# VH-VL binders against Sex-regulated protein janus-B (janB): the designs that were tried, part 25

Target 1, 140 residues: Sex-regulated protein janus-B (janB), of Drosophila pseudoobscura pseudoobscura (Fruit fly) (p54365)
Amino acid sequence: MKILNCFSLIGQCAKPILRTYTSPAADLLKLPRVDIKEGKLRYLLLSVYIHGETKHARTVVRGWNTDSHDDIYYKNVRAMEKLGLCTKCLGGGKMDNDESARKIKIHGSCKTFGAANHHKTKEILLSSSKYKNFNITVKK
Short names: E, the ipSAE of ESMFold2; O, the ipSAE of OpenDDE; V2, 0.75 times the mean of E and O plus 0.25 times the DockQ between their complexes.

## First folded at step 17 (VH-VL; framework fv_concizumab)

Design t1 (from s4 with light chain E55L; at its last look DockQ between E and O 0.69; V2 from the best seeds 0.68)
Fold by ESMFold2, look of step 17:
Structure t1 (fold): chain C 140 residues (1-140), chain A 120 residues (1-120), chain B 112 residues (1-112)
Amino acid sequence: as target 1 above (140 residues)
Amino acid sequence: EVQLVESGGGLVKPGGSLRLSCAASGFTFSDYSMSWVRQTPEKRLEWVAYISYGGSYTYFPDSVQGRFTISRDNAKNSLYLQMNSLRAEDTAVYYCARYEWGDLEAFDYWGQGTTVTVSS
Amino acid sequence: DIVMTQTPLSLSVTPGQPASISCKSSQSLLDSDGKTYLNWYLQKPGQSPQLLIYLVSNRFSGVPDRFSGSGSGTDFTLKISRVEAEDVGVYYCMQGTHFPWTFGGGTKVEIK
């Protein structure tokens, strides 16, 4: 019957190809440029990229309330490795984020990786929708 | 120039509540995080509360967590400590202190203190 | 929590004689930013505590140069090169590297 032929054609054409997209390039584009907490934070400025593709790296800010800059670094390295991505630290510092005052203070360095370019960090924060209207100051 | 003046101390029974105030002058209050530090009758110092310059986040040691709250009114240059479920060990002189953020990270100016006594 | 241990509990000093106060922490106060947040405070009789020394060795504004701080890691010292009458009181160390912030038990300095 004509119906059986339609089912055969549909089954052949509609073969399931559903899969979760796991390309490193797509995962790099989905990474938030800014992931900072509220509080007295240690922060790192990180370059994330596909191995061998450093000219298309994405610079991200990660500011967390951990006891050590090293904890931030290694946690991010492990997370990026799961996505097939490489991580390079561009330096760090300290950050005080008071969201009700819409104010962020940035200064300092990381012993292991040196001082981040805090003015670059400020530019990245101001480019985000959440922090674009914050008063962001860099202290010596 | 910098002045911090505490008030609101007194005698309370165990389980009671008390609200302390601190009036600030001589500096831009809203630029500074603030703390309460207490001194026991044995003269030991204990940090008990921290509030960010805009009031968005706070920190407490375990000894007072869940019983004390800290707040501020930047329009009135005022800092507050609400103390609930008071215990005998909360008996102390309570100081408000200005916190200098950055590489100093210390209490650079203190008030004169207000005395809280918790007893039957 | 970081335990801060001060020794001695008290000392009596003849005027003009040096004094030395020890502060030991239960773990390193070196922060991952490369700085050590150890502070010293003085509480004179009938007064509030006042900041003397920050970052181990830096004198706060208005603090005389007879006060000096030193140390690293877990061991720190406050020295008064020549004790004067206005130096009497209780001295406290404090660590600001780890939450919760903690103070030493205090050292009473008096003149004999």
Scores: ipSAE 0.541, ipTM 0.819, lowest interface PAE 2.0, mean pLDDT 89
Fold by OpenDDE, look of step 17:
Structure t1 (fold): chain C 140 residues (1-140), chain A 120 residues (1-120), chain B 112 residues (1-112)
Amino acid sequence: as target 1 above (140 residues)
Amino acid sequence: EVQLVESGGGLVKPGGSLRLSCAASGFTFSDYSMSWVRQTPEKRLEWVAYISYGGSYTYFPDSVQGRFTISRDNAKNSLYLQMNSLRAEDTAVYYCARYEWGDLEAFDYWGQGTTVTVSS
Amino acid sequence: DIVMTQTPLSLSVTPGQPASISCKSSQSLLDSDGKTYLNWYLQKPGQSPQLLIYLVSNRFSGVPDRFSGSGSGTDFTLKISRVEAEDVGVYYCMQGTHFPWTFGGGTKVEIK
């Protein structure tokens, strides 16, 4: 009588990786208000919010070395969707950021989304720790 | 009045090096991007180098990329072009030019140029 | 690189007559924002280039009203309504939309 030792495969209950679903509210609060590169940039002014909670929208600046504002928009929309956040474009323009000179020049418009309020963009940049001491010029 | 004065041109052998200088006056030098533009013996104009207001970033065409460097000293109101591994096709008059970003998007002022001759 | 083709290569004009110079780009100079970065320069004999026209049609400071720029996409024109003796030189178009920035081959304007 060969005693078949039924090795009970103790099912390792894979502890549900509690994906700490950071609440969309927590992710919105952690979202950097400024993400701009150095150089000749296209930029967008974006309103990021929780669906149905437009009163708590966070305005952010995104400035990248790209030939299209659409690239900035779609990359940001996809990133925000992963966080359960909605994105509205408030307009765009062009930016020249020279970090060694601590100078930023802002002008222009986005064909798709119109011109951003460049003064609002300047205010947001100056509110950041990185750009608070920059000379920011809004061109006509 | 805006003035740009180039210097440092001369005769150099192929594979040699040369450093050009441009002295700027009559404007706030640190508020403007700068460029070098050359004119060949055949009178063709070629953009050679770009530098931002503070020198944070630079651009070059492939024809001079890795051989030329552009730099500036805003305290001295000076622009420089270091040219290495010089070739016969680098023979030109080299102009210092101011670039107006955001308003004109053009070279609004040019120096008188300095001549570089690369010959055996 | 964007090729800029100027025509004619040379133009001999009687004083007081109009002149027209064409500049064609190998690709559209219209950027994604609807801006076109085309400039015109004049190089007078024995001088450096000087800016005449920026952004297709804007006269630079001190440029006489007899100079006008026009065009879109790939086709651009510089016009001189009445050529004067001081307008003698080589005219260059330049595109600033795409890197590297490139110039036309030039058009020589002479007086008859």
Scores: ipSAE 0.825, ipTM 0.894, lowest interface PAE 0.6, mean pLDDT 94
ESMFold2 (binder alone), look of step 17: mean pLDDT 93; pTM 0.952

Design t2 (from s4 with heavy chain D103E; at its last fold request DockQ between E and O 0.40; V2 from the best seeds 0.65)
Fold by OpenDDE, fold request of step 18:
Structure t2 (fold): chain C 140 residues (1-140), chain A 120 residues (1-120), chain B 112 residues (1-112)
Amino acid sequence: as target 1 above (140 residues)
Amino acid sequence: EVQLVESGGGLVKPGGSLRLSCAASGFTFSDYSMSWVRQTPEKRLEWVAYISYGGSYTYFPDSVQGRFTISRDNAKNSLYLQMNSLRAEDTAVYYCARYEWGELEAFDYWGQGTTVTVSS
Amino acid sequence: DIVMTQTPLSLSVTPGQPASISCKSSQSLLDSDGKTYLNWYLQKPGQSPQLLIYEVSNRFSGVPDRFSGSGSGTDFTLKISRVEAEDVGVYYCMQGTHFPWTFGGGTKVEIK
């Protein structure tokens, strides 16, 4: 009598990955204020907020190696929508970021969204731990 | 006055190497992107290399990509072009040029050039 | 690469007469931001190139008002309203909108 040891396949109850639905408020607070690359960039100044809560909006800088500001906008909008956050563009421009020199130059405008307040962009960059010691020049 | 002075040109055999230098004066060198532009014997102008303010990023055309390197020493107000695997078609006058980014988007100042001849 | 075609290859002008040089690009030089980075350079005999015009129509510092740039998209023109003896040289257009940056073949301007 071969005792067939029925190895009970203990169904590993895959613990439902509780997607910790981080509240939109928690995600807004955790949202990086600065995400810029090195090189010749297009950048946008974005206001990110909870729907109906515009007073608690977070202004963020996004600067990427792209041929279009619209690419930056739509990628950020989609990312924020996944977090239940709204995005408003405040304008854009061009940025030259040389991290070795710790120099950033900012100028220009976005055709679709107009010129950002480049001084506000500079303030946000300098408020970041990464760029706090950078020489940031706003060109006319 | 803005001055750019190239040096290091000469005669080299195919497959050889040469290093060009450019001494910059009369401006804050570290505030400008720099480039090398060459002029062929046929008088065609060709952009050869670009370097950012601190040298964090560089650009090259495919004609020199992987053979040439651009570098700078901001403490010495110096720009360099290391040219390896030189070819006959690399024969040119090489100009050091200041590139103004943001306002002009142009080469606003040029050196007098240094001649590179690649011949067997 | 963007091909820049200049016409004519050579121009012989009587002093005080106007001159016109055409530069055509193989692709539009208009970027997504509505900027056009077309520059004009003059190389005088025995000298290095010097900037004349940037962004199609802006005169560089110290460039006389007799020089004017115009155009859009793929078609650009440099005009000299009254050619002077000091205007002798080779004129080059350059596009800076797309990498790699490329120059026209040059237009030689001579005095008659």
Scores: ipSAE 0.862, ipTM 0.917, lowest interface PAE 0.6, mean pLDDT 94
Fold by ESMFold2, fold request of step 18:
Structure t2 (fold): chain C 140 residues (1-140), chain A 120 residues (1-120), chain B 112 residues (1-112)
Amino acid sequence: as target 1 above (140 residues)
Amino acid sequence: EVQLVESGGGLVKPGGSLRLSCAASGFTFSDYSMSWVRQTPEKRLEWVAYISYGGSYTYFPDSVQGRFTISRDNAKNSLYLQMNSLRAEDTAVYYCARYEWGELEAFDYWGQGTTVTVSS
Amino acid sequence: DIVMTQTPLSLSVTPGQPASISCKSSQSLLDSDGKTYLNWYLQKPGQSPQLLIYEVSNRFSGVPDRFSGSGSGTDFTLKISRVEAEDVGVYYCMQGTHFPWTFGGGTKVEIK
């Protein structure tokens, strides 16, 4: 299935949000590196940056219990563009996040964006305060 | 090798309760998500509950949501299904099934089943 | 919920002859990960269901190569190239792409 409203941007500036405007640099610095739910998840690895400033890109993990990777992509692209930020998808996969076991399993790919570097995803998760003591396994 | 043995089935009146158990052996139980699947007298299969390998989250179809709960005790290698407010349409053989996440995305091993009959 | 429709309801097959079972879903079973989670199970007389085929066409361990699966989107087929006596039972398709997971109504295969 093709993404109807999702896109990735390289080097383009988003227009300010009507009625309000915040600093994209400040918003990028405050952006959570990890935002994942509990459950059987689809996830994306995203590069977020100020239009034209890819040197300062921030790699983030976003995982949601939805039926399509496209839902995750569309939600994040829309949210970042409202903040004046560009989003590039670095690939995706699936997660099984069982917080009671403090265990996350990662594997797979996204049809549209390919497989994420799951070892990079593991690194980012382990850098977060919530997941730093989890057993995180990249399958296959 | 992999063994799943259900127990706790029986005859129950409508509105009653039963607790089913499944004893697991031959594999590392805490590495696998588990499900209950039932087979009606008409031989139709229906998935009825799912629990993650650590027990942190569960899924149910609408037909049993709010009446059934699924739980596990990884120290005892045991899976449970608590069935409350039972109805005649809950009459079935209940199977314990292991779910293989990632590679298969399927129920790869099933127990022998335990029969629940709801009638007055 | 995804409705899974199997045809025929039953097959009576001469030993050594092929058999074909159709499974149709009410929605596409293609996941956004690029895989299609359509599985086949066989329930032999007096036994519990056992996994036969996963992800449309992959045979589970120990399943003879006379079993093959095919299809995409909403249309799927299980074929037995030469039916043997041990293949009798009820065959079920199941979709694992969308919650709630749902099964087809079953196809009884018997020897005539």
Scores: ipSAE 0.614, ipTM 0.836, lowest interface PAE 1.6, mean pLDDT 90
ESMFold2, look of step 17: ipSAE 0.601; ipTM 0.836
ESMFold2 (binder alone), look of step 17: mean pLDDT 94; pTM 0.954
OpenDDE, look of step 17: ipSAE 0.838; ipTM 0.900
ESMFold2, fold request of step 18: ipSAE 0.597, 0.546; ipTM 0.832, 0.827
ESMFold2 (binder alone), fold request of step 18: mean pLDDT 94, 94, 94; pTM 0.953, 0.955, 0.955
OpenDDE, fold request of step 18: ipSAE 0.860, 0.828; ipTM 0.916, 0.898
ESMFold2, look of step 18: ipSAE 0.542; ipTM 0.825
ESMFold2 (binder alone), look of step 18: mean pLDDT 94; pTM 0.956
OpenDDE, look of step 18: ipSAE 0.847; ipTM 0.906

Design t3 (from s4 with heavy chain E105D Y109I; at its last look DockQ between E and O 0.62; V2 from the best seeds 0.00; counts 0 for: pae E 2.6 > 2)
Fold by ESMFold2, look of step 17:
Structure t3 (fold): chain C 140 residues (1-140), chain A 120 residues (1-120), chain B 112 residues (1-112)
Amino acid sequence: as target 1 above (140 residues)
Amino acid sequence: EVQLVESGGGLVKPGGSLRLSCAASGFTFSDYSMSWVRQTPEKRLEWVAYISYGGSYTYFPDSVQGRFTISRDNAKNSLYLQMNSLRAEDTAVYYCARYEWGDLDAFDIWGQGTTVTVSS
Amino acid sequence: DIVMTQTPLSLSVTPGQPASISCKSSQSLLDSDGKTYLNWYLQKPGQSPQLLIYEVSNRFSGVPDRFSGSGSGTDFTLKISRVEAEDVGVYYCMQGTHFPWTFGGGTKVEIK
């Protein structure tokens, strides 16, 4: 196991500090299937998997209040790489999430990755505890 | 007939407050995001507030951020703009505008406007 | 903030003649979804603004086909093929791609 002394600031005798190691498989299982903000959002549908194990990929929905789908993509790729996970974009779109109305509207595309399968996105949202009772509409 | 009717404009002194109302009719108000857009005496149009159809989120430009609050009462088909710490530069005709999300992505319905004058 | 610059500031047109209004943005209006959210509004004398054109070139319902929009990136044009008396007013372009949403300064069209 690795032992780190993160409290030794002046070069005194170090004490071991045990840290928890996680595996990519454990991190993949803990990934939220849905991580979307409230707002007028851009969103991506992402496939996340352990390198070389695409048959066990986890499809996730990520939506942020940003100017560009690129912001969402690179932030998620960076986060997954820190966990030892690969990411493939399955497309994107736009989403209007008004949680007080319990309504989500979905449409559109991403120029770089094309339109996501918005009906798959709807299925994933409805499978979550938070959004299972929302009225989710796919436009266009 | 689709209509938006603003009210509550008037003359106020700098630093004062005013609350504008907008009454909606002829459409399902709760299905639409709404905005306030103002027209200055120089006839420039400025977007000043946005609220989602359920009211859960709002957006403002920096010029009014922290001074203006937008709200809605979907049961009363009403939109509101609370304006605090008013300045002379806030003098304008204030329009209530409906935002159509998805197909148009534009302000497709406007009210008649209500005049706010901020003057000593 | 994106500055929207309209030219000319005013335009006096003989009835039946064409008119052209330019709108230029300080940044590209192309969204990462592949659309360009550039709209045109007309404010007739004594009236509120009304939508004419959305997404560069699409006429709003009920807008006569003598109105057309074109352009891309930062350069946009509204054309009126034959100006009529009812077309008098102030024309505004607006960008809806980037917050804060911003309007052009307006172009007054009048009959000479």
Scores: ipSAE 0.438, ipTM 0.806, lowest interface PAE 2.6, mean pLDDT 90
Fold by OpenDDE, look of step 17:
Structure t3 (fold): chain C 140 residues (1-140), chain A 120 residues (1-120), chain B 112 residues (1-112)
Amino acid sequence: as target 1 above (140 residues)
Amino acid sequence: EVQLVESGGGLVKPGGSLRLSCAASGFTFSDYSMSWVRQTPEKRLEWVAYISYGGSYTYFPDSVQGRFTISRDNAKNSLYLQMNSLRAEDTAVYYCARYEWGDLDAFDIWGQGTTVTVSS
Amino acid sequence: DIVMTQTPLSLSVTPGQPASISCKSSQSLLDSDGKTYLNWYLQKPGQSPQLLIYEVSNRFSGVPDRFSGSGSGTDFTLKISRVEAEDVGVYYCMQGTHFPWTFGGGTKVEIK
């Protein structure tokens, strides 16, 4: 009588990786209000919100070394969609950011989305810990 | 009076090095981006270097990239161009120029220039 | 690099007559925001270049009304409505839309 040792394949219950579904609300609160690079930039002013909850929208500034505002928009929209967040563009412009001089100059418009409220952009930049002591000039 | 004054030009052998200086006066130097523009013996103008207000970022054309460096001392109202590995084609009058960003997007002030000759 | 082609290479003008200089770019100077960074400079004999026109058509401070800039895309023109003796020199167009920034070869203006 050959005792067939039934090796019980202990099914390693793959612990469900609880993807901590960070609630879209938690992700919205953690979203940096300012993400700008150093140099000659194009920038967008974006409203980020939860679908159906437009009253709790977070206004953010995004400024990158790019030849198109559309690149900034689509990359941010895709990033926000992954978080379950909606994005509306409020306009754009150009920015010259010299971090060594602590100087930012803002002007211009986006062809697709129009001109951002550059004073609102300035206010958001100055609310950040990084840029609170910068000389920010809005040009005509 | 708003003025830019270049210095440090001279005769140098191929492969040599030279440092140009530009002294700014009559304006707040730290509020402007600066550039070097050269004029060849054939009278062609070539942009050579750009530096931001505080020197945080710089731009160069491929013709001088890796050989030239631009720097500034805002406390001394001074702009510099360090030129290394000089070539015959670098022979030119070198102008210091103020670049106004956002209102003009142009060189609105130029120095008188300093002559650099690269010859064997 | 963007090639800037100026025509003519030289122009001899009778005082009081109009002059016209063409500048053509190898690529469009219109950026994605609808801005065109084309400038005109004058270099008078024995002097440094001086700004005349910025952003295609804007006269720089102190530039006489007889100077005008026009154009779009790849084709630009500097006009002098009535040439004066003080307008003698070499005119350069410059594009500032794309790096590296590039100049035209220049147009020499002389008086007859």
Scores: ipSAE 0.785, ipTM 0.888, lowest interface PAE 0.7, mean pLDDT 94
ESMFold2 (binder alone), look of step 17: mean pLDDT 94; pTM 0.959

Design t4 (from s4 with heavy chain E100Y; at its last look DockQ between E and O 0.59; V2 from the best seeds 0.67)
Fold by ESMFold2, look of step 17:
Structure t4 (fold): chain C 140 residues (1-140), chain A 120 residues (1-120), chain B 112 residues (1-112)
Amino acid sequence: as target 1 above (140 residues)
Amino acid sequence: EVQLVESGGGLVKPGGSLRLSCAASGFTFSDYSMSWVRQTPEKRLEWVAYISYGGSYTYFPDSVQGRFTISRDNAKNSLYLQMNSLRAEDTAVYYCARYYWGDLEAFDYWGQGTTVTVSS
Amino acid sequence: DIVMTQTPLSLSVTPGQPASISCKSSQSLLDSDGKTYLNWYLQKPGQSPQLLIYEVSNRFSGVPDRFSGSGSGTDFTLKISRVEAEDVGVYYCMQGTHFPWTFGGGTKVEIK
């Protein structure tokens, strides 16, 4: 796939026009594995994939300071649908992220989707440059 | 034995400022988020401020947002509340409270309180 | 803000008699994690508040089993099966599900 900077006409015989386009596969690879806020958070562990192609799913962590796990889920579902991607929730929990202390505490569950594998969440966080040196504790 | 001891209360005029302190002992202070909770003369309890265990983030109700600042010094086992632009409705006994994150999600220990009176 | 309403405002009880305190919230306290963060505190005369019950029905350390909490959604109850002289004070419910955290107005329990 080639990225173009502007809306373009498709075809030959005209002056070259730069155009921008993306694909679901490229957008999937660009998704941050970790997107968590600082604070007392609700979080979900999500599997994101191209419809019908679960072998190439990416597991991502989303931790936001929202009123409900539902807010996190549906915002991600809507955003992924616009990119041609499916979202499956692997569970959730709660997270306390204090970046000044370089400490994250994880526990709990989501009523709708159950408890995430918090140790998997910890592994994903430690694989990122921002959180690799954090003290991350799973309380269950 | 968990102990929380508040100090710094007193009489202040409207528009004035006070700084409250809370000395903690008997537990690893840096492992716990902390709050201030006040009790009005009518005996109503109101949550006033929250600070994370490392001090990285804070929360306030609208009634004090922008006027109060919460801080901590983990090396000194101390919690602080800076109160600015004080109003008569800020008159209360101010309690330091420990927040237990996880399976409790509650204020499990409270100090003895320090009294703040805002009047002319 | 979630309004927490306690009834009655006061109770005068004979020692050994049961007591029941109601706490109602203006919206559901069920968190999306499946838990309900409704807590009860007791403030004895001349003392600071102390935690009694957390997450609706769990007794805090050292709380006698004559105290029990129950309820769901918006309706919660604290029961004392046999009131003792040491149970005198003001009881407060508190919700910790949604910021800002809010308390009920209190229920004073006295011995008659």
Scores: ipSAE 0.554, ipTM 0.825, lowest interface PAE 1.9, mean pLDDT 90
Fold by OpenDDE, look of step 17:
Structure t4 (fold): chain C 140 residues (1-140), chain A 120 residues (1-120), chain B 112 residues (1-112)
Amino acid sequence: as target 1 above (140 residues)
Amino acid sequence: EVQLVESGGGLVKPGGSLRLSCAASGFTFSDYSMSWVRQTPEKRLEWVAYISYGGSYTYFPDSVQGRFTISRDNAKNSLYLQMNSLRAEDTAVYYCARYYWGDLEAFDYWGQGTTVTVSS
Amino acid sequence: DIVMTQTPLSLSVTPGQPASISCKSSQSLLDSDGKTYLNWYLQKPGQSPQLLIYEVSNRFSGVPDRFSGSGSGTDFTLKISRVEAEDVGVYYCMQGTHFPWTFGGGTKVEIK
């Protein structure tokens, strides 16, 4: 009588990786209002919001060393979509950010999205802990 | 009046080093990006270096990248170009130039230049 | 690098006559924002270069109205409506749209 040891394959219940679905609302609140690099930049002013909840939109500044505003837009849209967030461009321009001088100059427009409200951009930059003491000049 | 005065030019052997200086006056030096532009013996103009208002970032063409460094002392209203591993093709008049970003995007003022000769 | 080609290499002009200098770029100088950073400089004999025109067509401060810039994309022109003796020198175009910034080879203007 060969005792077939039924090795009970204890099904390792793969603990559901609780993807902590951070609520889109929590992710929106955690989004940095300012993400700009040092140097000669193109920048966009973006409104980030939850679908159907436009009243709670977060305005953010994105400034990168790139030859196109479209690169900034599409990278941010894709990043926000992964968080279940919608993005609207409010316009763009150019920025010169010298962190050693604590000086930012803002001007220009985006061909695709128009000119951002550069004064609103300045307000958002100055609201950040990093740029609160910067001399920010808006040019025509 | 805006003034830029270059100094430190001279004769140097190939592989040698030289430091140029530019003294700025008549404007708020820290409000402007600065550049070096050289003029060859054949009268060709070549951009050599760029530095931001506070010196936070710099740009160079490939012809001088890794051999030249640009720096500034805003307290002394001074711009510098350190040139290392000098070559015969670096022989030129070197001009200090103010770059007016955002309004003109041009070199709006130039110094009188300083001559650098690289010869064996 | 962007190659800037100027024509002619030299121009001899009778005082009061017009002059025209062409500058061609190897690539479009129009950026993604619709800006074109083409500048013109004059180097008078024994002097440093001086700015004449910025962004294709804007006269720099103190530049006489006889100087005008025009063009788009890859083709640019500097015109002098009535050449004066003080206009003698070498004219350079410069592109500032793409790094590295590059200059034309120059056009020598002389009086006949």
Scores: ipSAE 0.839, ipTM 0.902, lowest interface PAE 0.6, mean pLDDT 94
ESMFold2 (binder alone), look of step 17: mean pLDDT 93; pTM 0.954

